Miniprotein binders against a2bj90. Designs and how they scored, part 86

Target 1, 235 residues: a2bj90
Amino acid sequence: MSRSARRKTSALNTVLRVVEVFASIQGEGPFTGTYSVFVRLAGCNLRCPFCDTRYAWSLEAGKPLGVEELVEEIARYEPSLVVITGGEPLLQRHPLNSLVEGLESLGLRVQLETNGILPAPARDEQLWRVYHVVSPKDVPVRVPGAKLHPSWVDYARATGRAWFKFLVANEQHVREVAEYVAKLGIPRSRVYIMPLTPEKLDMKELLELHSRIASLAVKWRLNFSPRLHLLVQLP

## First folded at step 9 (miniprotein)

Design GX9
Fold by ESMFold2-Fast, scan of step 9:
Parts: C-alpha cells; sequence; structure tokens
Structure GX9 (fold): chain B 235 residues (1-235), chain A 83 residues (1-83)
C-alpha cells in the first residue's frame, strides 16, 4: 500500500461523532465501582422504548472529533477505566479501532458497551483486545429489530473478555434469560441481570427494584449488576 | 404458600413502580415509553395473580389489571394521534 493510500485510509478511520465525554463511576456490570471516563458515541441501530439516552440516537447528535484529540481529552482524567458507549459504538467501528489503539498505547483499560447486533471483533481488530459488555435487546425486553449476533458467544469463549448484561423486570424475565443463555451456551459466570429502572424513581423505589432483582440473581445463580450511579446520584 | 405471598407482594410493588413511571412518561407526551412500562406492569400483575389465593385480593388485582389494560389502549390512541 502506498504512503498516500495509507494516509487516506487512516484519515477515514480517525474521526468519531461524539455526544459527550465525562468522568463518573462505572455503575454497571463487572467493573462496578471503577473510576471511569465515559465516551458516548452518536448513532444507534435500535429505538428502545425504555432508552434514557435518546439524544444520542442520531449521528448528527455527535460532534466530529479526531481520535488524537479525544485520546488527549480522556487521558487528562487519568481514569482507571475508559467506557465507550452510545448509541451503538460499533456503528463507528473503523475510527473506534483507532481510538482503542491510542488508549491502549497509554496503558488505559477500555470497556465497550454494545447491543451486540453487529458482529464481535475479529482477531486483527484492536477491539479484539478490550473488554465488552454486551446488552442483548431481543431477550427479555423484546426490542423490535434486535437480535444478538452469534459471533459474540464465540468471542466470549475465545477471549474471556465479554459478559452479557440483561435488563429484567420480574422472575419470568430471569427465566427467559436463563433459557436463552443455556440455549446459546453462554456460561452463567458471564451473565449479569440488571434492574430495568424507569426515570424519576425515588430512592425507596430504586432500592426496592434493586433488592428484588438481586434476590432473583441469587435464586437463579446469576451475577447481579446494580445501577450504582443512580443510587449515588452521579451521571 | 408463605413464599408465594411474599413474592406476590414484591410483584405488586414493582408493578406499581412501573405504573407511576408510565404516568410520568405520559405527562411528558412520551406515550411509547408509557405503553412499554404499562405492559411490564401487566406482566407483573398477571404473575402476582398466579401466586395469590385470597379471592378478595385477587378481585382487586384483576380490577387493577383491567384498568391498566384500558390505559394502554388509551395511550396507543394518543400515540397514533402524534404520528
Amino acid sequence: as target 1 above (235 residues)
Amino acid sequence: NPDDEDDAQWLLKIARIYQRAAEAAARKGDYEKAIYYLELAVELLEEALELLSNPEIRKQIEQELQTTKERIEAYKKKLEEQK
């Protein structure tokens, strides 16, 4: 490949549409409690009714930022974890791989939050090397157009770097999750259930919902994810 | 079964959380979100009815279920009016 062609390809892969960058505590999944910088990318391939971040659905909601500029901004926070979320970050897959490369070069730990509709990373992607929390929207929450790509199960088995996090409201939902993960061959140790929390709950309601879903996690021998940031009133 | 009664009470509490969330969404004109949360409340109320044996409590929850289903239909009409 010529130098000119490489530079053109690199330029195509170096701009991301970014909605927001902020420091907080990771409130969900296997890294709950970790001081993190959140990078919300624009664009989504779903329209979940319960979505709290509808402002990120359109690619036009994102400001174009160069990868180098974004890496420098993230690094200034000195985070223990970089959480790349959105919308659906894999919609911007090529520049996302460049971002991950830059962050890893600084020794930063990276976690991607994805709906899992698009394929899991290939071995030659920088994304292969980072952590992924996959939140399927086909079961139990049944969002139209959602279907988990089967490559995520293979990726999880091959790398040990993927977990599956399911929104649940009741025990029937937990039963559906247990059946779903058994059918796909996902180990229970890789599965988190998380309460489906609507906006504007008071603290008593939020705690009641967390308590019930946590009890179901114990009963069904699954991992529990809180929404800790909601409990401590952080972004 | 004492465990069934306790589980039913938790289901009812959570159903009412979703019903209040649906009302809040509807007040903002977000009928899609309101319908989604009311449909979750219906599932929770139906699950509670499977665990409840007291006829008077069952009758009350059946009435709450019917009212919730009627609210879903009203919000579906509102959602179509927004299109």
Scores: ipSAE 0.429, ipTM 0.770, lowest interface PAE 2.9, mean pLDDT 88

Design GZ1
Fold by ESMFold2-Fast, scan of step 9:
Structure GZ1 (fold): chain B 235 residues (1-235), chain A 104 residues (1-104)
Amino acid sequence: as target 1 above (235 residues)
Amino acid sequence: SDEDAQWLLRLAKIYQRAAERALRKGDYEKAVYYLYLVAELALEKGDLELAIEYLEKAAEIAQRANLRELEARVYELLARVYEALGDKEKAEEYRRKAEEIREG
């Protein structure tokens, strides 16, 4: 890599384990409909029973890519939004901050998708400056070990750059979400409920789940997130 | 409402078919989880007997597949459903089973 130990160490700290990079439309959350490049990082600190991306659970699922090479690859797509997802991207926090710095230097808008178990960004991190969609797995889906870190609520209030997106399957789940966000002081304007869609649903089943959860969002005065990419058959 | 009852039945069928697909693939964790969702929908509809049917199936699969956390969660809901039915003995039995898993 280089002739010095310090330079070798720095280079290792700017390497990410990447599962895939691809262009699509953001199908979820506050930026639904945006032409995006998705960067799926390897590794996850949860084992959600409903997980559709189990291939990304291990760090070994990712290929090592230098931050500068990854920035160049992303830039070639000319995206309106860069979505960094995983696994859990914050497991690779240090090189992730370097990636964000590189992307911001090109004027690219960045969104991180996280389970919120690890702490929110500190003011001196590059991650402080980008958008975050936090998907808690403690409520309502109750995945073991999935406690939302309280710093995410403080981060959302301080920056206006975090939203909370909850998987729901029924009205009792929506009720639990409403109570949970009220207890934590999360404004309803920053809360999305999204249908929990099992693998291999046909179009009629996808539409039925979307229709019901959207109706519940109206009833409970919460925002609704579709899974638009599933409806239009994009990755 | 009657419309809400129809939605509950449609969603339950979706998760039931998902559970069946998971079972065929040997994904017992997804199967138990989706059966638990079917049971929650049955409870919203007020069909306590149907909820028990799906929860008992979920518990059996979880026990055989050694899914202790999901098994405890299934037993907790079974206890609540039997309590609602007035079967205090079975409610206590399932409360005990869940507590044994969470403590031991």
Scores: ipSAE 0.681, ipTM 0.872, lowest interface PAE 1.4, mean pLDDT 89

Design GZ10
Fold by ESMFold2-Fast, scan of step 9:
Structure GZ10 (fold): chain B 235 residues (1-235), chain A 99 residues (1-99)
Amino acid sequence: as target 1 above (235 residues)
Amino acid sequence: SEFLRLAKIYQRAAERALRKGDYEKAVYYLYLVAEFALEKGDLELAIEYLEKAAEIAQRANLRELEARVYELLARVYEALGDKEKAEEYRRKAEEIREG
């Protein structure tokens, strides 16, 4: 079968439920400062108390879009990076692999943001080839049901294409992260700590939280992720 | 102190959340304030904020967060040397998680 014929027979696996598509600067993680298009997929397998994107929790919050239509929409922005986020984008794994295939065929760099509860990509998935920022919610924020799937550590070692980004508010959180990554064998070079920023902080408060968490990153020899888009007032 | 300045950011965030009726965020941010107090060794302040968090969680029927608040109260009372209250709050948390 041709790729087109396969797409026609797997129609249910070629539609994504999309909450929003927008251009901004990646404010977080290893690609901070990159001109990006953000694709927020609907549906989540967690209900984090601190979640700022609760509007994306339900699959019903997403508009059904065909993979080809979504690829064309993303391509119009001419981004340096496509950031696929959610909810939890791996809940839509099958059509997501098709989206990634389309984006890579255009030479676009893709980054997935995931909570890491669902398994890491297998070698035969298109998702194996892209970048992943894994945000565990079991440590330090202790969301029920949020256990990191062990395959993510293996994937990171095998590919060099996964990093682990942790929300932290204080030094005790950083200590817990350091113990957690040591226990799992995650190299510090692949670990980011990021300030837990409530909504509607003023610029002074944002800077104070960023400064504190950055100082802790230096002290604990971990990487620091800002939330740059908040500091420069972009979406 | 630096800890007090940072704790006040989350305290103000809790107050904003409470005014909006976002009880889940309010409880979570008060929990963070209590963690700052515990880390500094201010056990009385930690108990004060955890009691406020527990009251909000109970009123809003936030069972999971209520259990988390009780778990931290148990830890604070253990640090205070009050083993009886520490065990009491551990039981309260377990009762919620089993139900």
Scores: ipSAE 0.647, ipTM 0.861, lowest interface PAE 1.4, mean pLDDT 88

Design GZ11
Fold by ESMFold2-Fast, scan of step 9:
Structure GZ11 (fold): chain B 235 residues (1-235), chain A 99 residues (1-99)
Amino acid sequence: as target 1 above (235 residues)
Amino acid sequence: SEFLRIAKIYQRAAERALRKGDYEKAVYYLYLVAELALEKGDLELAIEYLEKAAEIAQRANLRELEARVYELLARVYEALGDKEKAEEYRRKAEEIREG
């Protein structure tokens, strides 16, 4: 069986529940500023009080799309980066591995956004080969059930393909993040703090929150993630 | 001054959430205001916002957030030297956590 034939038959037997596919600029994390296609998958295993994408919480919010159809749709945008987000994408782990296989076969770079509750990829998964931005909701925001799976730290050390991005609102949060990553042995070079921005802020308010968290990042020697898309008014 | 401006951003966000009936966001943002006030050493302001958050959480039956609010209220009252109120809120949080 050829590689192409194997890929096609695999894709035909897998579907993803997809909320939306759109082009934008990655506004957060290590790839900030990159022309990207965002794939928002349905379903989430958390109910964060501050969540801005509650419309994606239910699996029923997503349209069933075959992996091959989705790969073709994404490829038409000619992106520098494919950002797979959600809800929690790892809830659809099996078809997600097939999607990643299809995207990588086209030479597309893939980044997964995950809450890190479910285990990190195993070496035999296609997901092992892509980038991961892990957003723990245990610390500092203390969402119930949001314990980071310890395998993510091992994955980050083994591959160099994971970063940890924390929502923070004040200096106590930054202190808790610093203590948390030190305890887990996560290098500060792989840690981002990002301002917790409520919906409907004006530009002055957005800049004030960004400025405060950026200054704390300098003080605590951590990386800073903006929410650039909010500042430039992109999705 | 800077802390007050940032606290006001979250306070306004809580007010918007209340108007929309989003009680979870309202309680969460008020909790953030209280953390900022505590960090600044304004214990009376922290109590004011936590009491408001507790009332909303009770009304909306948000038991986990209610317990979290009571836990912070207990710590703030300990810092204020009010051991009676600190113990009262500690018990309220424990009743929720154990139930």
Scores: ipSAE 0.727, ipTM 0.891, lowest interface PAE 1.0, mean pLDDT 89

Design GZ12
Fold by ESMFold2-Fast, scan of step 9:
Structure GZ12 (fold): chain B 235 residues (1-235), chain A 99 residues (1-99)
Amino acid sequence: as target 1 above (235 residues)
Amino acid sequence: SEFLRMAKIYQRAAERALRKGDYEKAVYYLYLVAELALEKGDLELAIEYLEKAAEIAQRANLRELEARVYELLARVYEALGDKEKAEEYRRKAEEIREG
């Protein structure tokens, strides 16, 4: 270990509850198509009815892993992008900042996926320096307790490192998203709409949902996020 | 039509969820079918799917989703011109949220 005593102490004392680590292609958002390692952290502060990762809801679903061990595991994949997701990763904020520090020290690009309920990073956090895809659940899907923290809009304006990705199932949802982002002052260039895809759809069903939501994205002048991994049958 | 294809996808997803005992997903997907029906102006179809969703939510004790289903039923009945039923469902939703 070539790290300073301070970094060694931080790594040894910092533990994350990790559900799974796996390589795949980022199928969603602004980095669609990127070879990525996914790190799913345990624990979530929402109980979305449509959630496909309910196995990650409990913090107990995660295996305790030291930051140093996790950084080494991620690095072995040689990824173009590290996607930290969950549950809600910001529930483990302190050790998450230490993980980001370790990954950044190796020159790895990091993307956080968050529901945006907890505050955006402060300037003195390592998380300030990485990319964030914020998936609000207050509009249009109206999950209880899912109010977007207003600091995410300020963070997006200050850094250019946040995008907002919304699950939609129909045109009324897209209208609600357009009204919501206009009211909050979020530029449309930072907004993605993504089809709400139930589990176990066949390819025709997946294509039909993608086609419809993509058409609505064009009509409403918003960016479109596919769920590419579902179309190509990757995790 | 596009509406029919979208509605059938969520309808089939709801049926799969019911078979697996995932009542929360079933209610949510039936709610999406009802939203699509309302958007198209098919009020009778919207009511049919919302009544199914309400029954499942009530039996599975999914109180938040039950309230949401009642809120959409109230809006559909208001669109239909049935103010008495609209108020009845609005009151049922409020009772869940405040009680």
Scores: ipSAE 0.725, ipTM 0.891, lowest interface PAE 1.1, mean pLDDT 89

Design GZ13
Fold by ESMFold2-Fast, scan of step 9:
Structure GZ13 (fold): chain B 235 residues (1-235), chain A 99 residues (1-99)
Amino acid sequence: as target 1 above (235 residues)
Amino acid sequence: SEFLRLAKIYQRAAEAALRKGDYEKAVYYLYLVAELALEKGDLELAIEYLEKAAEIAQRANLRELEARVYELLARVYEALGDKEKAEEYRRKAEEIREG
């Protein structure tokens, strides 16, 4: 089959349930400060008590968008980074691979945010080639049903394209993260700790939580992720 | 102190969640206050917040969070040397996880 016919067939059969598409600054993780377009996919396989995006939990929260239309919409923003988040994006794995293929064809850099419950990409997936920020909810926040799939550690070693970002509220959480990543063989250089920030904090409260977690990152020799968008009042 | 400032942030978040009827967030944030109290070594304060969290979780039928609260209560009572209370809360948590 020709590439044109294959692409046309893929577009007709590939639909993503999308909650929102918007431009902002990546506020978290290894690409903090990057001008990005965020694509929030619907559906989640967890019900985290602290979740601030509960509106995305159901697949029905997402509007069906064809991969080609979504690629064109994203491209119009001329982003330095495309951040695919959710819910849990890997719940829509098949159409997500098609989206990544389209974005890569335009030379766009892609980062996936995932809870890591579903398996890491296989070598024959388009997702193998993009960046992944894995946010385990097993440790330290102990969400029921959350268990990091072991393939994520193998993927990180094989590609150098995965980092592990942990929500923490106190030093005991940081200790648990340090023990967890040591046991799994994850290098500290690939580990970020990030403050667990409740909704509607004022600037003083946000700074206090950021300052504490940053100081713990130094003490435990881990990387620190801010939530920069909250500090600068961006979505 | 730094502990008091951080604990107060999560405490206020729990109060805000309760006012909105978001019992899951309320229980979770009270649990975080209790963890901070434990880091400071204030076992009595940790128990106080965990008991409040347990009551809310039970009334709202938040079984998984209720079990987690009981597990921490068991550890706190163990640290206090109250083996009977520690075992009582361990059993309460196990009943939820097995039921």
Scores: ipSAE 0.647, ipTM 0.870, lowest interface PAE 1.6, mean pLDDT 89

Design GZ14
Fold by ESMFold2-Fast, scan of step 9:
Structure GZ14 (fold): chain B 235 residues (1-235), chain A 99 residues (1-99)
Amino acid sequence: as target 1 above (235 residues)
Amino acid sequence: SEFLKLAKIYQRAAERALRKGDYEKAVYYLYLVAELALEKGDLELAIEYLEKAAEIAQRANLRELEARVYELLARVYEALGDKEKAEEYRRKAEEIREG
């Protein structure tokens, strides 16, 4: 058997617990506006008060899907970007590396969204080669247990493939982010602030929040992430 | 005017959360209103929203958020120069976190 056939056979024996797979536009971070397929993995190691995806908190919320089956489903969408999110995807680290290997073998670009509590990828992981948007929850939103693993800063410097995206609701939050990233040595070019949007805001409220946080991004010389999918009413 | 716009957004979000029985989100959004009030120096308003948040957190047995509300109350009382009240609320938060 070839190496490729052996790897496909090995991947068939790995399973991910998947909450949902859907096509949309990436509305956040450095790839805003990209036609994407979202893969929401089950399980989370945080219980953020503001979480809008509480249905994904339990690992049991996910349907078991084989890596090969999931790769085939994703490929049918012909996406420009595969966004792996959750819960916390790194809780399913072993089968996640297998999924990334399968997606990269098809030439698909992969972005992981993570809270950054678990360590950054090692050089021998397939995850080392993909993009990461790290959303720390220790600053400014102060979720218990949410300390950013220091290896993410080293990973960002070594690869240039990590950005740090912070939820903010006011200028004090932006100040705390600016101090936090300066202390950790994270370049401002890798830092995004994003409005903390409650569910069921009307379009005027969404625009007001976006406008205010964008103004603060200019004032503090940080990048701004919209939540574009909310503004255009996509999932 | 920007303060009023943001405060109103989170206040309305808290009201929606309360109607839905989502006490955790309600407390968190009221906490954000209080942070905005503190940022603008409206200490009376900050205390008003934090007292409401604390009441909801206590009734809904949301211990972690209750502790966080008490920590912000301590900061507001520090800003007022009331160190006795500030220490009282710090102690209340510590009791929850240690228990």
Scores: ipSAE 0.718, ipTM 0.885, lowest interface PAE 1.1, mean pLDDT 90

Design GZ15
Fold by ESMFold2-Fast, scan of step 9:
Structure GZ15 (fold): chain B 235 residues (1-235), chain A 99 residues (1-99)
Amino acid sequence: as target 1 above (235 residues)
Amino acid sequence: SEFLRLAKVYQRAAERALRKGDYEKAVYYLYLVAELALEKGDLELAIEYLEKAAEIAQRANLRELEARVYELLARVYEALGDKEKAEEYRRKAEEIREG
């Protein structure tokens, strides 16, 4: 194959379907409070009944962007953290690895948010070296087809770069999470519970949900994730 | 009182979802109200909300959520000591999951 043909083939393999890119504060998980750029990728392999980002379910919801153009766009924000979310980002695994390589070459910290159905990164992937917040949908919210891939537990033990973030609405959910992570051997220090917040809650309702779930986190000796962006009215 | 406040949040969310025609969210939030009621031991309230959720799920052809609602109804009736009703709802859920 000629050099020109090889270059053209590589370029075709470095396109991502992107729904939106925006700056905000990371409101969730271990990096709560960090100035971040969010990259929402299109496509999802689940249809969660409580999903607030249904507009990202289809790949066609995303516009095609080259990895190089996307890296340049992200870099202009000068973020402390790049949050790659979706849909399910791992559906676009090959160009996603290229994006991560580009971002890391600029010294940018990268966090992936994933439902954990698809396998964890292999050691030879660029994704192996970045942070992952895994949000299982099999427990406690029981979305059909949402079985956590067992490789995520192995990845978390091997790297210390994965945390598990669970949506909860009541104490029974927290109990189920505690049993689930104990069975899988996930340390409580890597587990976050987060309030399941419906759309269009007022501030009093948001505070009530946050207060209750935070109290349960203390009681069950788990970490608490707020949804800080909702409380401070950011995207 | 704390459990009642959380139940009201999800109840109001279900009402908003119904007004928008988002039957999936409505059923799911009513299910959460029922879980909170069961946790508090208010079995009558749990049944009331689960019956509402089942009706919406059935009319909207949300078969997976309908099965989930029946599974929780079975648990509530088990807690009441009504083994016959508990078995009836387990069978209804199994029919949906197998069919």
Scores: ipSAE 0.679, ipTM 0.880, lowest interface PAE 1.5, mean pLDDT 89

Design GZ16
Fold by ESMFold2-Fast, scan of step 9:
Structure GZ16 (fold): chain B 235 residues (1-235), chain A 99 residues (1-99)
Amino acid sequence: as target 1 above (235 residues)
Amino acid sequence: SEFLRLAKIYQRAAERALRRGDYEKAVYYLYLVAELALEKGDLELAIEYLEKAAEIAQRANLRELEARVYELLARVYEALGDKEKAEEYRRKAEEIREG
């Protein structure tokens, strides 16, 4: 499409409800250590007991921003990675596809963080082409309503662009994750376990939790995700 | 002991949550302490923390977490060989989930 035609469509001027935009280091998952811009979208379809971003639960917590304005803001940071997170970003699916289109047009690498309750991208969506870190909340943490949509497993196999990241606090949780991913046919190479870290831990406590969960990852032959930003005191 | 270090982290987190009036996180962190105790085979300690979690959940009207605490209490009592207590807590959880 030409720029004139695109500007005549509502797609590029679609509004997202945005809680915050900030630069940091991706502290979690397969892109740990990457200089990133984080875009936190408002709204969530879960109420996790351990949630640290409760301020993002309501859609009204977000400021309305046009896709074009948001793309320009993100581009000013010159990031190696754009991390779209929330709440649950897929609640704003239509304008999110427009955002991804704008970011890809600039050659920016995009990662979506999602709870995986809503369906995985279809082939005709812009979201099909970007990376996804899916954080199921049905196992092991058993949040009500948090069933993983089965299309995420199919998407991961078809594209190689999805990983599954699980919060764990003990070895029984790791066992439940191992059984869960085996049952669904998710390869261990696509699975990360990450320590469940309460707020306001001191450095010694953070290191002890990281050390234990990392040891369990080795024992169970799973990948380990730190929470690096917490260890280095970044947002 | 590794178990004691991890259990203390979540216990201290629960205490901080209680001081902030975050009863939901307090119950959840006490539940994690109980899971660690059960994993080690310290059934009496697991019961102690789950009873504390249940009391907080009930007072704060956290019905979903209360049911989850009762479900773990039933499993712990079953492991202890106390089938009567296991059935009691299973019924308490079912009453919440069915209601």
Scores: ipSAE 0.655, ipTM 0.873, lowest interface PAE 1.5, mean pLDDT 88

Design GZ17
Fold by ESMFold2-Fast, scan of step 9:
Parts: structure tokens; sequence; C-alpha cells
Structure GZ17 (fold): chain B 235 residues (1-235), chain A 99 residues (1-99)
């Protein structure tokens, strides 16, 4: 086969390493409460100690799935929002842009969840047009290698399509977040703090953590993200 | 108190993680208990939980978390006014970071 024909064939057969596809309610961030389809991509460039999706860390955890087939599967759910998460979705950047193009061609709203280590979308990427919830892991949770790429702040200002969501366990964490976003010039209106909830908490423990972090959000004039799916026992 | 309830949540999570053989989660949750104790000014309690976390991290060969635990121990001893212990733990953390 000629190199030109091979390149065309490869583009048409673009694949993503997918861990799972399922319908649920978005429990976190600016779209909390939205009927969503979640697409969990395999692979991650971090090893967070508190990670509850360690099964997605390896690219080999994902099954190869064609972009067009995945778009059709997602569309059958008729979602109000498509949430692309992982691991770290931007590790599969090229086929991810193709997925976003296909979803947007059907009029579907897309949200990407990312750790923000890899650069924000460029203006010529399909990813430029969708929503991004960036979850920095350098502050306050201090995961090694987790430095936020500065282009995410520029992207947020240019588009109004990025928010920053921080896991917090105590008031010192909230103080560090407030100082961090002030230093970077991130408006507080685009900042969410979310309780760091260990696995298998009972309802009383979940409510106590939510109540404490929500109170701190009010005190520090930041937005609060629940983990609603945990409270209502959805995936 | 509220502090005790929040600290117990992370402590119980650490105990569950230990039973399940998830030493990384156990160390991290004990670290969060220590941060809560430090925030409330209970320096003795912070040291107790950090020493427990360090022991688990060392035995499980979790070098990055071990260094992080030593860094917080250095801060707690600094707050206590024990400059010698603070320097000792800072050196232990640096040895891991450079090795």
Amino acid sequence: as target 1 above (235 residues)
Amino acid sequence: SEFLRLAKIYQRAAERALREGDYEKAVYYLYLVAELALEKGDLELAIEYLEKAAEIAQRANLRELEARVYELLARVYEALGDKEKAEEYRRKAEEIREG
C-alpha cells in the first residue's frame, strides 16, 4: 500500500483505548445534576495516592474502539452531556480530537475532565470548542509531576470554557488553593473546591465531609462541587 | 468535636486500606489526619500519625510518600520549636528525593 493510502486508511480507522462507557448523572463541577454519558479513556500520566480509578492507569486497561463506533454508541444514550474522562484523556489527543468532532457534528455537548499537565487546546483543535474541567494535582494535593500547564489559564480567559476544580481535605488546602489561583490570575468564579472522599464512606461520613468543604467554600468565596453521584449511589 | 469526627473519617479509611493491603492509600489518609491535627495545633497527635505513616511507607517501599511524610514531620517539629528534629527529617526527605 502507498504511504498516502495508508495514512488515509489510518485516519478513517482512528481508535481510542476505552475503559468504560456508561450513563449516569454528572455529580461534579459546573454541570452537576446533568444526565450524562461518561467515556473513561485509558492511560494516566500521574499516580495519585488517593486515586479511586487505578484500573484506568495503564493504556492496556482500555479496549481499542473506533471513533465512529464510539460516537454511535454515545448517541444511542441521547445524553444532555458527554463527559470524557480517564486516566488522562489528553494522552490520546489525536483520536480524542476526532471523537469531539464527531460528537459536535451530532449537536452533543462535550465536557473534558483533565489534570491540566498537558497543554490546553490550540485554536485549530476540535477540543478548543468544548468545555474543560481542569483538576490540578500540584496544589493542594501535591502529586509529583503534576504541574499545571500555564496555557490553561490563557485558554480559560480566551474562551470562557474552562473551570478549575480542586480536591481539598481541610482549611489549609483551601487557603493554598486561594493563594494559587490569585497568583495565576484565575477568577474565583471559575474555581471549585470539592471534598476529598475516601472509598466506601457511609452516608453520614459523606455528608460531614461535604458540609465542611461547602462551609469553607462560603467562607473563602469559592464555588463548591459536591460528589453527588456518591450521595445518590450512582457510578 | 468536628475535628475529631473529620480526623476519624480519614483514620478509618486508612485502617480499611491497611486491611486491604493498599499501603499507598493508608499512608496518604494518615497524612491527612496529621494535617488536620497540625491545623488544630495538636502537634503531638500530628507526630503520632506521621510516625505511623512513615513506618508503613518505609516497610512498603513507598519512597515518594515517605519523603512527603518526612517533609511534614519537619514542619511539625519546626512549629514545636525543635530545630534539631526539623533538620533531621528535612535531611531524611532530601536523601530520598536525591536517591
Scores: ipSAE 0.689, ipTM 0.879, lowest interface PAE 1.3, mean pLDDT 89

Design GZ18
Fold by ESMFold2-Fast, scan of step 9:
Structure GZ18 (fold): chain B 235 residues (1-235), chain A 99 residues (1-99)
Amino acid sequence: as target 1 above (235 residues)
Amino acid sequence: SEFLRLAKIYQRAAERALRKGDYDKAVYYLYLVAELALEKGDLELAIEYLEKAAEIAQRANLRELEARVYELLARVYEALGDKEKAEEYRRKAEEIREG
């Protein structure tokens, strides 16, 4: 294969549909407070009734962008963390692995946010080497079709690079999460509960939901994830 | 009451969603109000919000959410000691899931 033909083939296989790229602070999960660049990929395999990013549900919501171009755009922000989110990023798995390879070659730290329906990375994927925050939607929020793929538990055990973040609104939800993670053998040290916050809450309402869920996290001996960006009014 | 403050947050969110035509959000947030009422032991309040959620789900053809609402209504009536209504709502949920 000529170098020119190889370049054309590689470029065609390394295109992502991207909704937005922006700098902010990671407001959730184990890296809360980190200066980050967010890459929102288009397309989702769920239609969660509480979803705040419905504008990313369709693959057509994303602009085609080459992996090399996207890597250069991300690098210009000089981030401490690259957060790849969506929709569901694993729907674009092949070009996503190429993006991760490019970002790692620059020494950039990558975190993927996923609903965990699609399988966890295999050892031969670039995705095997990065951090994953898995947000199951089968428990406690019970979105139809949202069954967590069992390989995510194996991946977490094998690598120590996955955490599980659950949306909760009440103590019954926390109880269901505790039972779920115990049954699957997920260590509590890798489990976060996060308040289910509707859109357009005022600061008093946001603080009340955060305070309640944080108190439940202490009571049930689980980690608490805030939604810090909402509290400080960042994207 | 802390319970009343939390319930009002989701209730107001449901009202905003309903005004925007986000019927699935409205049903889901009303369902959360009902779950909070159940935790506090206010079974009558739970029924009130689940009936509102069921009506919205039915009108908007949200089949899965409607079935979920009926399943919780069945549990609430079971807790209230009304086995006949509990069975009625279990049957309504099954009809949606099987049909």
Scores: ipSAE 0.736, ipTM 0.899, lowest interface PAE 1.1, mean pLDDT 90

